# VHH binders against o75319, part 102

Target 1, 181 residues: o75319
Amino acid sequence: GNHIPERWKDYLPVGQRMPGTRFIAFKVPLQKSFEKKLAPEECFSPLDLFNKIREQNEELGLIIDLTYTQRYYKPEDLPETVPYLKIFTVGHQVPDDETIFKFKHAVNGFLKENKDNDKLIGVHCTHGLNRTGYLICRYLIDVEGVRPDDAIELFNRCRGHCLERQNYIEDLQNGPIRKNW
Key: E = the ipSAE of ESMFold2; O = the ipSAE of OpenDDE; V2 = 0.75 times the mean of E and O plus 0.25 times the DockQ between their complexes.

## First folded at step 7 (VHH)

Design y17 (framework vhh_6fv0_2; at its last look DockQ between E and O 0.18; V2 from the best seeds 0.00; counts 0 for: pae E 10.7 > 2, placed apart)
Fold by ESMFold2-Fast, scan of step 7:
Structure y17 (fold): chain B 181 residues (1-181), chain A 119 residues (1-119)
Amino acid sequence: as target 1 above (181 residues)
Amino acid sequence: QVQLQESGGGLVQPGGSLRLSCAASGFTFDDYAMYWVRQAPEKGLEWVSTISSSGDSTYYKDSVKGRFTVSRDNAKNTLYLQMNSLKPEDAAQYYCAKWSEDYGLFDYRGQGTQVTVSS
């Protein structure tokens, strides 16, 4: 339906770029049809997303959408110059190896194709926190060799909210490294 | 905030009957399909039944067809599961659920209601 996602208003729309990486995290943008249910200061459309990124003197080169629905906005609501990738992820459970592989492959492909610029990979789920934070941190740990606690701290600080799901945190800290690329 | 409160479970002998109820609040009940799901000790969550938002369409797990009947009362924001001819394998914690499109999983937040089948 056309209802605002639960707790969506509780989260900052867009975080800061994670220093030393090409990642930026945000909550799901809501297309114009949702605005009748929102005060002007609560609106966060795809247009609002790009305006807020530009205000940080950053530019998006890829959006990875981790939500399990397509009802919040359509790829057609985004500028045609920015690639959009949908990875349907189940919430509450640690993402499976196939999902982790898809995410890593997309990130690695973007980085190889964008060596000549500084464009960002924008990642979001519904709140831009648990699934988003898990996959970004998993990439940093497994591919970049970042220590788990350092990856989590970096994400939390830049997102402006701490990862909430204990099973995700536990897997990042103590789980196996996935070498599935 | 979505709230779902299950009731009606208990101890029955094989072949017995129970009627489960679920009181829903915090969302527009008649806009959503509703589900019964169950979890036996040391087993994963198992789908049991679906009822459409209007109540016009119902679906059941093969092992419960002909024995269980799901229904709803949209005026009372209440979901029901009539369980007849109960078998030992039906013993589980039963939850009512809404499907979370955001998460791609069942949203079952209540404590559930325990169904035990033994002589």
Scores: ipSAE 0.418, ipTM 0.735, lowest interface PAE 2.2, mean pLDDT 92
Fold by OpenDDE, look of step 8:
Order: sequence, then C-alpha cells, then structure tokens
Structure y17 (fold): chain B 181 residues (1-181), chain A 119 residues (1-119)
Amino acid sequence: as target 1 above (181 residues)
Amino acid sequence: QVQLQESGGGLVQPGGSLRLSCAASGFTFDDYAMYWVRQAPEKGLEWVSTISSSGDSTYYKDSVKGRFTVSRDNAKNTLYLQMNSLKPEDAAQYYCAKWSEDYGLFDYRGQGTQVTVSS
C-alpha cells in the first residue's frame, strides 16, 4: 500500500557526508504515489534525493537499500548511472552476520571500483537511522578500526539524528567484531 | 504513540463463544492489515487470523476456520474476533497485532487478553 511509514516525517530527509568516509545516510525516498498523502514540503522522492545530494556538492555512486519491503520506490526511479543494491534487513534486531557481511562486501566492492572518484555510498532504511547507522558504524568499527563511540558520534552528527535502538548501540560498543570475509 | 488494547477474553466451557475486541490508536488504522495472534503456555506465538485494511479479505489458521471470524470497524478503530465452538486447544493469550512490512515483524501488539477453555 501507499501508507506513509510511521514516524517517517520526523526525520531529516538527507544527512551529511561523514567526514573521512564515502557514506551518506538518508531516509527512504517515496515514489510519486505517496505524494497525495503528504504536504508539498514533506515530499521526498528519488528525484528529491538526488537534488539534495547535488546541493551538497556531492554525487551518489551507490545506493544501498536496507528496508525489508519494496513498496517505497522502484530501482527504475533512480538514474541508470547509479547502481542499486537491496539488502533485506529485518528491523529492531541486530543484523545477523550474513547481513553484515553483505553490507561490508558491497562497500568494499564499491570502494575498490571507485578509487578514481569521490562518489558517495548512499545508505538508507526506513528512517535512515537505526539499521543504517548500525551497519555503517559496524563497518567503520570492524573494517576501519574506528573506536565504537567515535563511529556512533560521527554518524549521529552527520545524520542529524541519534541512533535510537539500545540493542544496536550496545552491540556496537561492546559486541564482538564481525568477521571481514 | 501506537497503542493496541485487547479485551473480551474470559473463561468458557468447550463449545462456548467469546468475542474479542482490540482498540487501536496512534496510527492510521485503515491503512493497515491487522492480525490476531495467540500464545499458549509453553508455546510460541502463533498466527490466528488476518484482515485486510479495508476488511474485504480475511484469512484464518486452518484449525480455526469455520469457528472464528475476524472483522473490523475502521470508523471506530476497532478490530474484532468472534470465536465460536471454542476448544481447549484454543486457550491462550490473544493479541491484536500490527505487522510491519518494512521491519518484517509485528512492530506493535497489546497486552493481550486471556482466553481459557475448561469444563
């Protein structure tokens, strides 16, 4: 259906590039069919996403979609020049090792193939906060060796919202490092 | 704030009937399919019934087909479960639940209402 996700309107559409990384987080853009349920200023479409990224003088090189549904927008709504990757990620619970691995693999692959540019990895779930923040931070911690609190702080600051899920935060701070396969 | 509140449970004899209600608030009720789930002692949560957002489609666990009827009143933000011909195996805590397609789980359910079937 075309119902607006709960609390979707409460979050900033797009965060800022995370300094020292290629990551930018945003909430899920909604296809045109959702617009009839939104005020004009609340609308955030795939087109709006790219416009907002452009306003930051950035360019998206990859979109990683972590939502567990496909009802929000279609890959066809995106420019053909920007690859789209879907990683179905269950909400509320800490992502499993397979999900974490898929995310890391995608990021590493992108970085390997995009050494000659500065294009960004756009990551989103529904709100672009909890699942998104966890996986980005997990990557920074496990792959880049960033201190957990630093990773979380960096993400929160750049996203403009703080991670909300205590289980996510605790896992990032005190949980085991996941294998980088 | 999303809230679900179940009521209508109780003690009945085998073959008896109960009507459960669920009052919903804090979200656009008529945008969502609603679910009844139940949990018996020492058992996991199990699906019982589903009703579409409009109420046009209903689905049931095989063991309750023909005995249970789910309905909804979107004007009142209320979900119902009419339970007839109750059996001892129907005894459980019954919950009204909202399914999150994006999360792949029931993101909200109430405190539940207890159904006991005993002679």
Scores: ipSAE 0.251, ipTM 0.682, lowest interface PAE 1.3, mean pLDDT 93
Fold by ESMFold2, look of step 8:
Structure y17 (fold): chain B 181 residues (1-181), chain A 119 residues (1-119)
Amino acid sequence: as target 1 above (181 residues)
Amino acid sequence: QVQLQESGGGLVQPGGSLRLSCAASGFTFDDYAMYWVRQAPEKGLEWVSTISSSGDSTYYKDSVKGRFTVSRDNAKNTLYLQMNSLKPEDAAQYYCAKWSEDYGLFDYRGQGTQVTVSS
């Protein structure tokens, strides 16, 4: 079924590029079959994502999809020039080390292959907030050496919504540094 | 409205088995991942397992891997938890839950079913 995800309408579709990084976060785009259940101003399709990124004078070079379902949109609804990667991330607890490593590996691979351009990594879960914010911040902390509070503040400001899940925030602030390899 | 009803709990000996069921109504069941969680007396809720909307992917807390199996029948709007090799530490009130991919929407759960493990 094409039921609109709970609270999905409450979140801004796309954030802003996070300064000093290649990240931009957004909520899950919904394929056109969902649009029958949405007012025109509520729609946010894969095509709408492209248009909003273009309006910021940016270009996506990779989309990392953190959801554990394929019902929201199909990868074939994306332009051929935008690589797509699914990292299945369960949303009930802090992501495990395997998931964190997969995310770090994907980001590092992208940065290596795209060092001569300025394309962005788009990251989303369902709402583009808690799992998305956790993994982006975990990367910035562990790989880039950003202080936890600075990473969280940057994400919140650029997403336009604050991280909501206290267990994620606590792990980012007080949890162990994770291995990067 | 969302309705979830757990059943199948009871008293078992250590090493015994139980099969829990969760009947769902008031929402499109096959659109959502489903969760089993449990609560022991004076403890917080503990995640036990997750099953994807299609049923193709299953996930388990480490302490129950190999002993518990989650499944679903989307045609019958029913979620199951097969619990084998039960231990005293598995005793708890068990809940099924309809959950967004964000932890913050964990408020949709049933009334629970009690699992008691005793010699």
Scores: ipSAE 0.006, ipTM 0.225, lowest interface PAE 10.7, mean pLDDT 85
ESMFold2 (binder alone), look of step 8: mean pLDDT 83; pTM 0.830

Design y18 (framework vhh_6fv0_2)
Fold by ESMFold2-Fast, scan of step 7:
Structure y18 (fold): chain B 181 residues (1-181), chain A 119 residues (1-119)
Amino acid sequence: as target 1 above (181 residues)
Amino acid sequence: QVQLQESGGGLVQPGGSLRLSCAASGFTFDDYSMYWVRQAPEKGLEWVSTISYSGDSTYYKDSVKGRFTVSRDNAKNTLYLQMNSLKPEDAAQYYCAKWSEDYGLFDYRGQGTQVTVSS
């Protein structure tokens, strides 16, 4: 069962750090067992992720994995110095309020603990686009007071791909600010 | 593009048998667990059977256990469902599907094959 995710090859592996924030978005890394299905230039393992982040002169301090599966890579494939948080989210659906709260809590906790450094929060779903972009933008809008269109533009520019799902975009632009707890 | 083409349905009397086939293309068939799902008129989609990517493990809905047998031929990219002792409650449109982990739902893209059980 080690199939490559649908359309995974269509997306850039890693975006750029979102200026003024601690966020960086990327598509899901694939463990070595997937490499038999990929050309060398298509490979994007956990090791490749850290190499690409380092190439940008950045350092990861947390990875938030939004995929609904655990088959793409294992936490032990990551350096022991980088915390890993799994938040199961289903594609196509706007994340529910509990999921949004979990994401916000994790981000706020990381920022509080990392006040004296500039380490990044890496966020990914399968493509590092819709679920990833939604939760990052939701955080910027609800917590940081960024205007919805500005958050979306910043994410799109830095990720190198535009949010695709209209229901996610609509919720960000016109939905309520989430105060769940 | 993922394509699934079901066939083998038809009209049968209670207690009869049918063998359904699903021809798959556009993906590496032997990397996926495959599923048979069905939908009766005015009812939701119902899971019927699962077969692992290798064919070594099979699972069945309780009401079809002992009557239905799922199998696959990875060399031919084909999935099968042998249905014996058919009951009126088995009448439905049958689809083959793969599971989408990221979406948490069955990916069934074919037209399906109709099974009717009547005297």
Scores: ipSAE 0.013, ipTM 0.318, lowest interface PAE 8.4, mean pLDDT 88

Design y19 (framework vhh_6fv0_2)
Fold by ESMFold2-Fast, scan of step 7:
Structure y19 (fold): chain B 181 residues (1-181), chain A 119 residues (1-119)
Amino acid sequence: as target 1 above (181 residues)
Amino acid sequence: QVQLQESGGGLVQPGGSLRLSCAASGFTFDDYGMYWVRQAPEKGLEWVSTISYSGDSTYYKDSVKGRFTVSRDNAKNTLYLQMNSLKPEDAAQYYCAKWSEDYGLFDYRGQGTQVTVSS
């Protein structure tokens, strides 16, 4: 069915841009068929996403969708001017090295192509928190050389919610740095 | 908090029958498809059966088709698996799981119920 993802209502729709980066995190937008189960103030469609980004005086240049499903919204629900990348990432598990490198390469490619603008990379999973926060922080640590504690704090503050999964936090703080090949 | 509790396993002779139950709580049961999976010792997880959120559609692994029947009672938040004509190859720990596209099969399974079939 058209069931609302568990705890989806518990999270803010969109965070703030992470200062010093091109990242902005948000929870998964839900297409119109889900709105029958939501109060008007709870709705967060693809259109609502772009309206909220614009309200922050920001512009999306890429959306990276980390969910392991396609039922929440379709790429066709997004403006044709914004590239969409799907990286199927199972929840609860620390993403594998292939997934991490795929994310890093997508980010690096976007940054090289967008040196002349300030467009953002929007990243989401179901709640825009654990998979999303892990991959953004992993990028900052491994590629940008940010200290793990600082990357996590920056993400938590800008998202408005703290990373919840202990295995993700532990990997970021104490796990190996993943080298690009 | 999602909780799934399997029961009804036991020891049977080949050709025997068992009825497994799964009591669900912590989520809106009738909004989710459910499935039965099993794992024999030293083997990987194996999908057995699926039932849609309404109960209108059911699917089975080829080797159990015609012998196993999955059903659900949405008023009681309970999932069932009726197993007839049990074979030694059916011996395994049986788990119920909430169908989640975002999470692996193990993320919402209970602790399981053991089915043993005497050779």
Scores: ipSAE 0.015, ipTM 0.291, lowest interface PAE 7.3, mean pLDDT 88

Design y2 (framework vhh_6fv0_2)
Fold by ESMFold2-Fast, scan of step 7:
Structure y2 (fold): chain B 181 residues (1-181), chain A 119 residues (1-119)
Amino acid sequence: as target 1 above (181 residues)
Amino acid sequence: QVQLQESGGGLVQPGGSLRLSCAASGFTFDDYAMYWVRQAPEKGLEWVSTISYSGDSTYYKDSVKGRFTVSRDNAKNTLYLQMNSLKPEDAAQYYCAKWSEDYGLFQYRGQGTQVTVSS
């Protein structure tokens, strides 16, 4: 399985850091074997990811990979100094409470361990949009007390694309706060 | 043209077993992860199991773990679901599906196969 993900080319590779947070969102990097199907300006390898982050004067301290596959790149394709966490999420479903808890726990652990620096938590799914935006916004709403519409607007602006999944948006705006799970 | 043809469903007593098959054609089967999804009357579509394109990784809905086993034969373009210890809650129309992870929807193209569990 070496086909380019559907609609992947339609999205900006990397968003901007979300001000007031440690989050940055991006679409899935594609290992070198995919580059045969891409123009040079379309390539976005793990190396390209780190170059683009550095161009923004930022540094990654953790990558959280929300894709339900390992075919796009391997942890070995990342610098040895950057921790990698895989949380398997299915794209059309609002993540369950256990998945939300795993994400919150990983974020809280990173923040506790990285009080002395300004390193970012990089979060991606395939497009770096729906699952990525949902979990980041869910964290901001449930843990940081951000208003749902403000969290969504901040994510959309910094990612450069708006959340597309109506069930995700509906859950963020009107769903219950996932307290302590 | 993607074609998926499910078979192997039937009526079984609680605790019984069934083996579902899905014959795939119209795409390079061994390039794609495959899925089993199900829908009971008056319920929405429910994900059951995933198998990676190579068959090396499998994933299951919590309620079926330890009872269901997904497998594939890439040489035959065939997907399987071995269902053991069947419960009334497993009664549904079962479909095999390709996932469009990028678009966030299952693509299934077949009539499915009916699984009925009598009490």
Scores: ipSAE 0.000, ipTM 0.160, lowest interface PAE 12.7, mean pLDDT 87

Design y20 (framework vhh_6fv0_2)
Fold by ESMFold2-Fast, scan of step 7:
Structure y20 (fold): chain B 181 residues (1-181), chain A 119 residues (1-119)
Amino acid sequence: as target 1 above (181 residues)
Amino acid sequence: QVQLQESGGGLVQPGGSLRLSCAASGFTFDDYAMYWVRQAPEKGLEWVSTISYSGDSTYYKDSVKGRFTVSRDNAKNTLYLQMNSLKPEDAAQYYCAKWSEDYGLFDHRGQGTQVTVSS
């Protein structure tokens, strides 16, 4: 069916670019078929996503979709010029090492190929919060050497919502660094 | 605010029958497929049965097919599992759940109801 994701309306569509990084987080865009269930001001389609990014004077160079479903929108709903990567990520549990590796590999590849521009890596799950925030913070901690509390605070401020999952926060603060990825 | 409350479990002898119920609240029940899952002490979580949002389609784990029947009453926000010809291997904590496609897991599963099969 075409039901709106639970609590989806409770979250801001798009956060702000995380200063000092190439990351921007947002909630899942919903294709046009969902608009019959939304007021005009609640709509957040793939087109709306790109309009909001442009309004911030930013440009997307990659979208990483962490949802475990394909029903919300199709890659074909995105501009052909923006690469789309799907990483099926189970919610609620801390992402496994394979998922973390895939995310780090995609980010590192993007940064290597985009040294000459300032395009952003857009990351989303359903709400653009827990899975999204975990993987972005994990990257900053493990690869960029950012202190866990600083990474979390930066994400929370820029997303406009705080990470909610205590097991994710605990793993970021006290968990092992995933090296060699 | 989503709540699922299972009931109807108990102790039966092999070959006996039980009818489980699940009272749902806090979401639009008739928009969701519903699931019965179970967990035995020595095993992981097992899927048992699925029913579509309308009740028109049902699916079962091979080992329970022909013995179990899932149904729903959308007017009462209630899910049922009729269990016949119960075997010792069916003994488990039974949970009703909705599947979260976007999380890739069963979400808002209830507290469960215990089924024991013993002579």
Scores: ipSAE 0.223, ipTM 0.601, lowest interface PAE 3.4, mean pLDDT 90

Design y21 (framework vhh_6fv0_2)
Fold by ESMFold2-Fast, scan of step 7:
Structure y21 (fold): chain B 181 residues (1-181), chain A 119 residues (1-119)
Amino acid sequence: as target 1 above (181 residues)
Amino acid sequence: QVQLQESGGGLVQPGGSLRLSCAASRFTFDDYAMYWVRQAPEKGLEWVSTISYSGDSTYYKDSVKGRFTVSRDNAKNTLYLQMNSLKPEDAAQYYCAKWSEDYGLFQYRGQGTQVTVSS
């Protein structure tokens, strides 16, 4: 199917790089088949994503796709020079430890292999907000020792939208640190 | 306005089989991933299976993997769940659902169909 995700138009396409990190968050790009349902100013294709990041004088080195579907765009819609990682993440519940581990492993691997550049890790779910913000903040808290409220504030400010899902916020603030994940 | 109608539940013995159906109407069925979820008495709602809008990708709860098969017929706006080797722990009210990622909840689920596994 080709239906636009609910409230997708309500969110900014791409946030700003989170200072002190290699993360940038965005909403899911929509392939050309969706453009008939969008005004020109609402379009946000994979090409539009790369153009907007370039306009910020940034460069993507990895895309992590957290959506539970592949209907919005295909990996082949992305430049072959940018690695793509799919982590199927269900939207309603806090990601499980295995999902958190996969995310942390991918981020750590990217950082190890990209010590000599400043390329970004682009992370998205459908709106680039709840699953995206949770996993980025979880990484900052667990791996980089950032205080939960500081991680959440940084994400909210740079994304341009506040984390909405209370169970995600609660887990970030009061949940256990996943030290081995 | 959106309608989902489950059927096919019943009573079976352990090791038995049932095929559940969900008739969808009043929305563009083939544009949406569909879900089977279940709820046992005095327990929370748990996800069982997902099928992509085209039917090309399927996902399962670990405890049902290899025993349950989800499928869909987009021409008939119908979702199916073939349940084999049923266990007592599979007894529950089964619902088909459309998921809203934005709201974090299953929307437009029907009345459900009861599956009982005994004897």
Scores: ipSAE 0.006, ipTM 0.185, lowest interface PAE 9.8, mean pLDDT 88

Design y22 (framework vhh_6fv0_2)
Fold by ESMFold2-Fast, scan of step 7:
Structure y22 (fold): chain B 181 residues (1-181), chain A 119 residues (1-119)
Amino acid sequence: as target 1 above (181 residues)
Amino acid sequence: QVQLQESGGGLVQPGGSLRLSCAASGFTFDDYAMYWVRQAPEKGLEWVSTISYSGDSTYYKDSVKGRFTVSRDNAKNTLYLQMNSLKPEDAAQYYCAKYWEDYGLFDYRGQGTQVTVSS
């Protein structure tokens, strides 16, 4: 289906790079077939994503897609030079430990392979907010030792929208650190 | 019309096993993630498991992890839940469900199949 995701128009397409990290968050790009349902200023295709990243003088080196669907765009809509990783996550639920470890492993692998450049890890769910913000903040807290409130504030400021789901916020602030051995 | 029909429930002793099935029709089954949810007496609806549209990714409620395995056969439009080492607290009406969006909201739910665990 070509119906626009609920509330998708309410969010900024792309945030800013999170300073001191390689992360940038955005809402899901919608392939060209969705554009007949959108005004020109509302369009945000995969091409539009890369144009907006370039406008910030940044370059994507990896996209992590957290949506639980493939209907919004195809990996083939992305440049061949940018790796694409799908991690299926259900909305409204805090990701399980296995999902958290998959995300951490992908990020750590990217950083090891990209020591000699400044390319970004682009992370998105449908709105680029709750699942996206949770996993980025969880990485910063568990791997980089950032204080939970500082990670959340940094994400909110750079995304331009605040995390909305109380269960995600509660887990980040008071939940256990997920160790990898 | 969209239809989901569960089967395979029954009575087992603690430590026993059951395999639930869900036959789907009226939609493109392999385009959707599928869910198993349950409702015990005097409790609300509880999420149990999720499987991606392709079957490559699976997720479980913490209390069933290692005991339950979700799978699907897209050629047969069928969803499965293998339940091992069943506990009394697993007794519930089990439903398969389809979400049309990735927000965890039920679009359609089947009639359910009853699982009873008692000696």
Scores: ipSAE 0.016, ipTM 0.205, lowest interface PAE 6.8, mean pLDDT 86

Design y23 (framework vhh_6fv0_2)
Fold by ESMFold2-Fast, scan of step 7:
Structure y23 (fold): chain B 181 residues (1-181), chain A 120 residues (1-120)
Amino acid sequence: as target 1 above (181 residues)
Amino acid sequence: QVQLQESGGGLVQPGGSLRLSCAASGFTFDDYAMYWVRQAPEKGLEWVSTISYSGDSTYYKDSVKGRFTVSRDNAKNTLYLQMNSLKPEDAAQYYCAKWSEDYGYLFDYRGQGTQVTVSS
C-alpha cells in the first residue's frame, strides 16, 4: 500500500500555531515510499513537516496521530526528540467519549511536563481537518472554556481550511460538554 | 499497578561505560514503547532514548548517538541502556518511563531512578 490518501493533495501541508494555545495542525506526512506518486512540490515527508514548522520559528514537543492506520509513516521516521502518540480514530463519525478523554489526558500531560517551554503539540489525521479540528476544538471548549464558535473560527483560520463534517460542527456547537472529573 | 525499578548506575571516569536496567511490572510490557529520561542538577527532565514495543526501532538524543544503545527483553519485562564513552555532561539521575495516555501523563515513571556520576 503506497496509495496516496484520497483528497490529500487538496489540503495545505501544515497550518499555523493557534494563538493562545500550544496546538498546530497538519495533514499526515508520507514516508519516502510514497514520493514516486508525487511531484516534488507535492511531497510532505516527516522531514518536510519539521522543516516547515522550523520555518515558522516553532518547535514540536509532541505529535498526536489520529489516523486509523500506521501505513503512511512510522514513529521511526520522526526526529528522536519528539514523542509520538497514536490514538486510533475512525473518520466520518464524532469521536466517542473514550477517545475524547484520551486526547484530553495526553494534552494535559504534555502541558504539565512542558510548562517551562513553548513547544507545540502537533495534531494530525489524514487531512489534518475533521478529526483533528474536532478534537482540538473539543479540548478548547471543554477544558479551556472557549466558546464553540470562537474555537471553530480559530482552528479554521490557522489550519487554512474549514471543518467540513456537519455532524462534527453540530456536536461542537450544541453537544454536551464531556467531563470525566 | 505500574512499577518501574531502575538499577545499574554508579561512578565512572570519563570514557567509561555503564549498563542501566529497568525492571517493569504491572502492565503488558510488550504493548508499550519505553523511554529513558535523565535529570542533572539545576536542569529539567531531558529525554535520552526511545525504543518501540517490539524493539525494532530506536531513537536517541543527538548528543548520545553512537555512544548509547537502548534495548529490551520482552520475555523478561526489562529495558536496558548501554552507555559507552561517558562524558561529564552525561552525569544525571536516570529514569525509565512509559508514556501513558491512560494516566494523563507524558511519562509514567515510578522509581527512584539510578544515579550516574562521571568524575575523575
Scores: ipSAE 0.000, ipTM 0.106, lowest interface PAE 16.1, mean pLDDT 85

Design y24 (framework vhh_6fv0_2)
Fold by ESMFold2-Fast, scan of step 7:
Structure y24 (fold): chain B 181 residues (1-181), chain A 120 residues (1-120)
Amino acid sequence: as target 1 above (181 residues)
Amino acid sequence: QVQLQESGGGLVQPGGSLRLSCAASGFTFDDYAMYWVRQAPEKGLEWVSTISYSGDSTYYKDSVKGRFTVSRDNAKNTLYLQMNSLKPEDAAQYYCAKWSEDYSGLFDYRGQGTQVTVSS
């Protein structure tokens, strides 16, 4: 099957780089087989992703895919020069500690290996909003010491859409700091 | 209207096996990844397993890997979970779930569940 994700068209394809960080968030790219169901201005393929990031004068160094499916695009649809990491996350539930630590480990590893360049970590789930925003904000709060409300505001502003899930927001604001491994 | 109906739970002794089924209707079953989640008494929902829309990819919680096998029959709109070498820690209400992040609603699409009890 080739169904467009529910509400996918409602979201901007790519946000802006989050200032002071290496993060950029976007919605899931859709491989060419989905384009028969989309108007030209609605298309957002893996190629379109890289073109839009280039238009912002930015460069991707890593993609972290938080979707629980591979039906939307395959790693082979991406340039070989950009590492791809899959972290399977279920929607609606706050990611568990194991998932949070996998995300932190991947980000820390990228930053250590890329301290001499300015390449970005691209993060997406289906809409590039709830799971994506949660994990980015969790990293900023737990690792970078950013205040929860400031992390959420920064993500919302740069993504162009506000985090929608109250349980995610409540965990970020009032939940425990997840200690690093 | 999305409907998910679980069955196959029961009482089993440690080391035993059960096969859970989930009958799905109200959506195009073969276009969506499907999930098994569980909830033990006084605990939150816990993800157990995922299967891709085609059945080509399967994923498991570390503690069940090697013991549980998820599968699907797209022609019958049915999801399965084969549970072997059951442990007391596996006792829970088991739910079939559709990919819930894609919904505009405020609730998970899961059925009423099927109870798994592991004790002597």
Scores: ipSAE 0.000, ipTM 0.190, lowest interface PAE 10.6, mean pLDDT 85

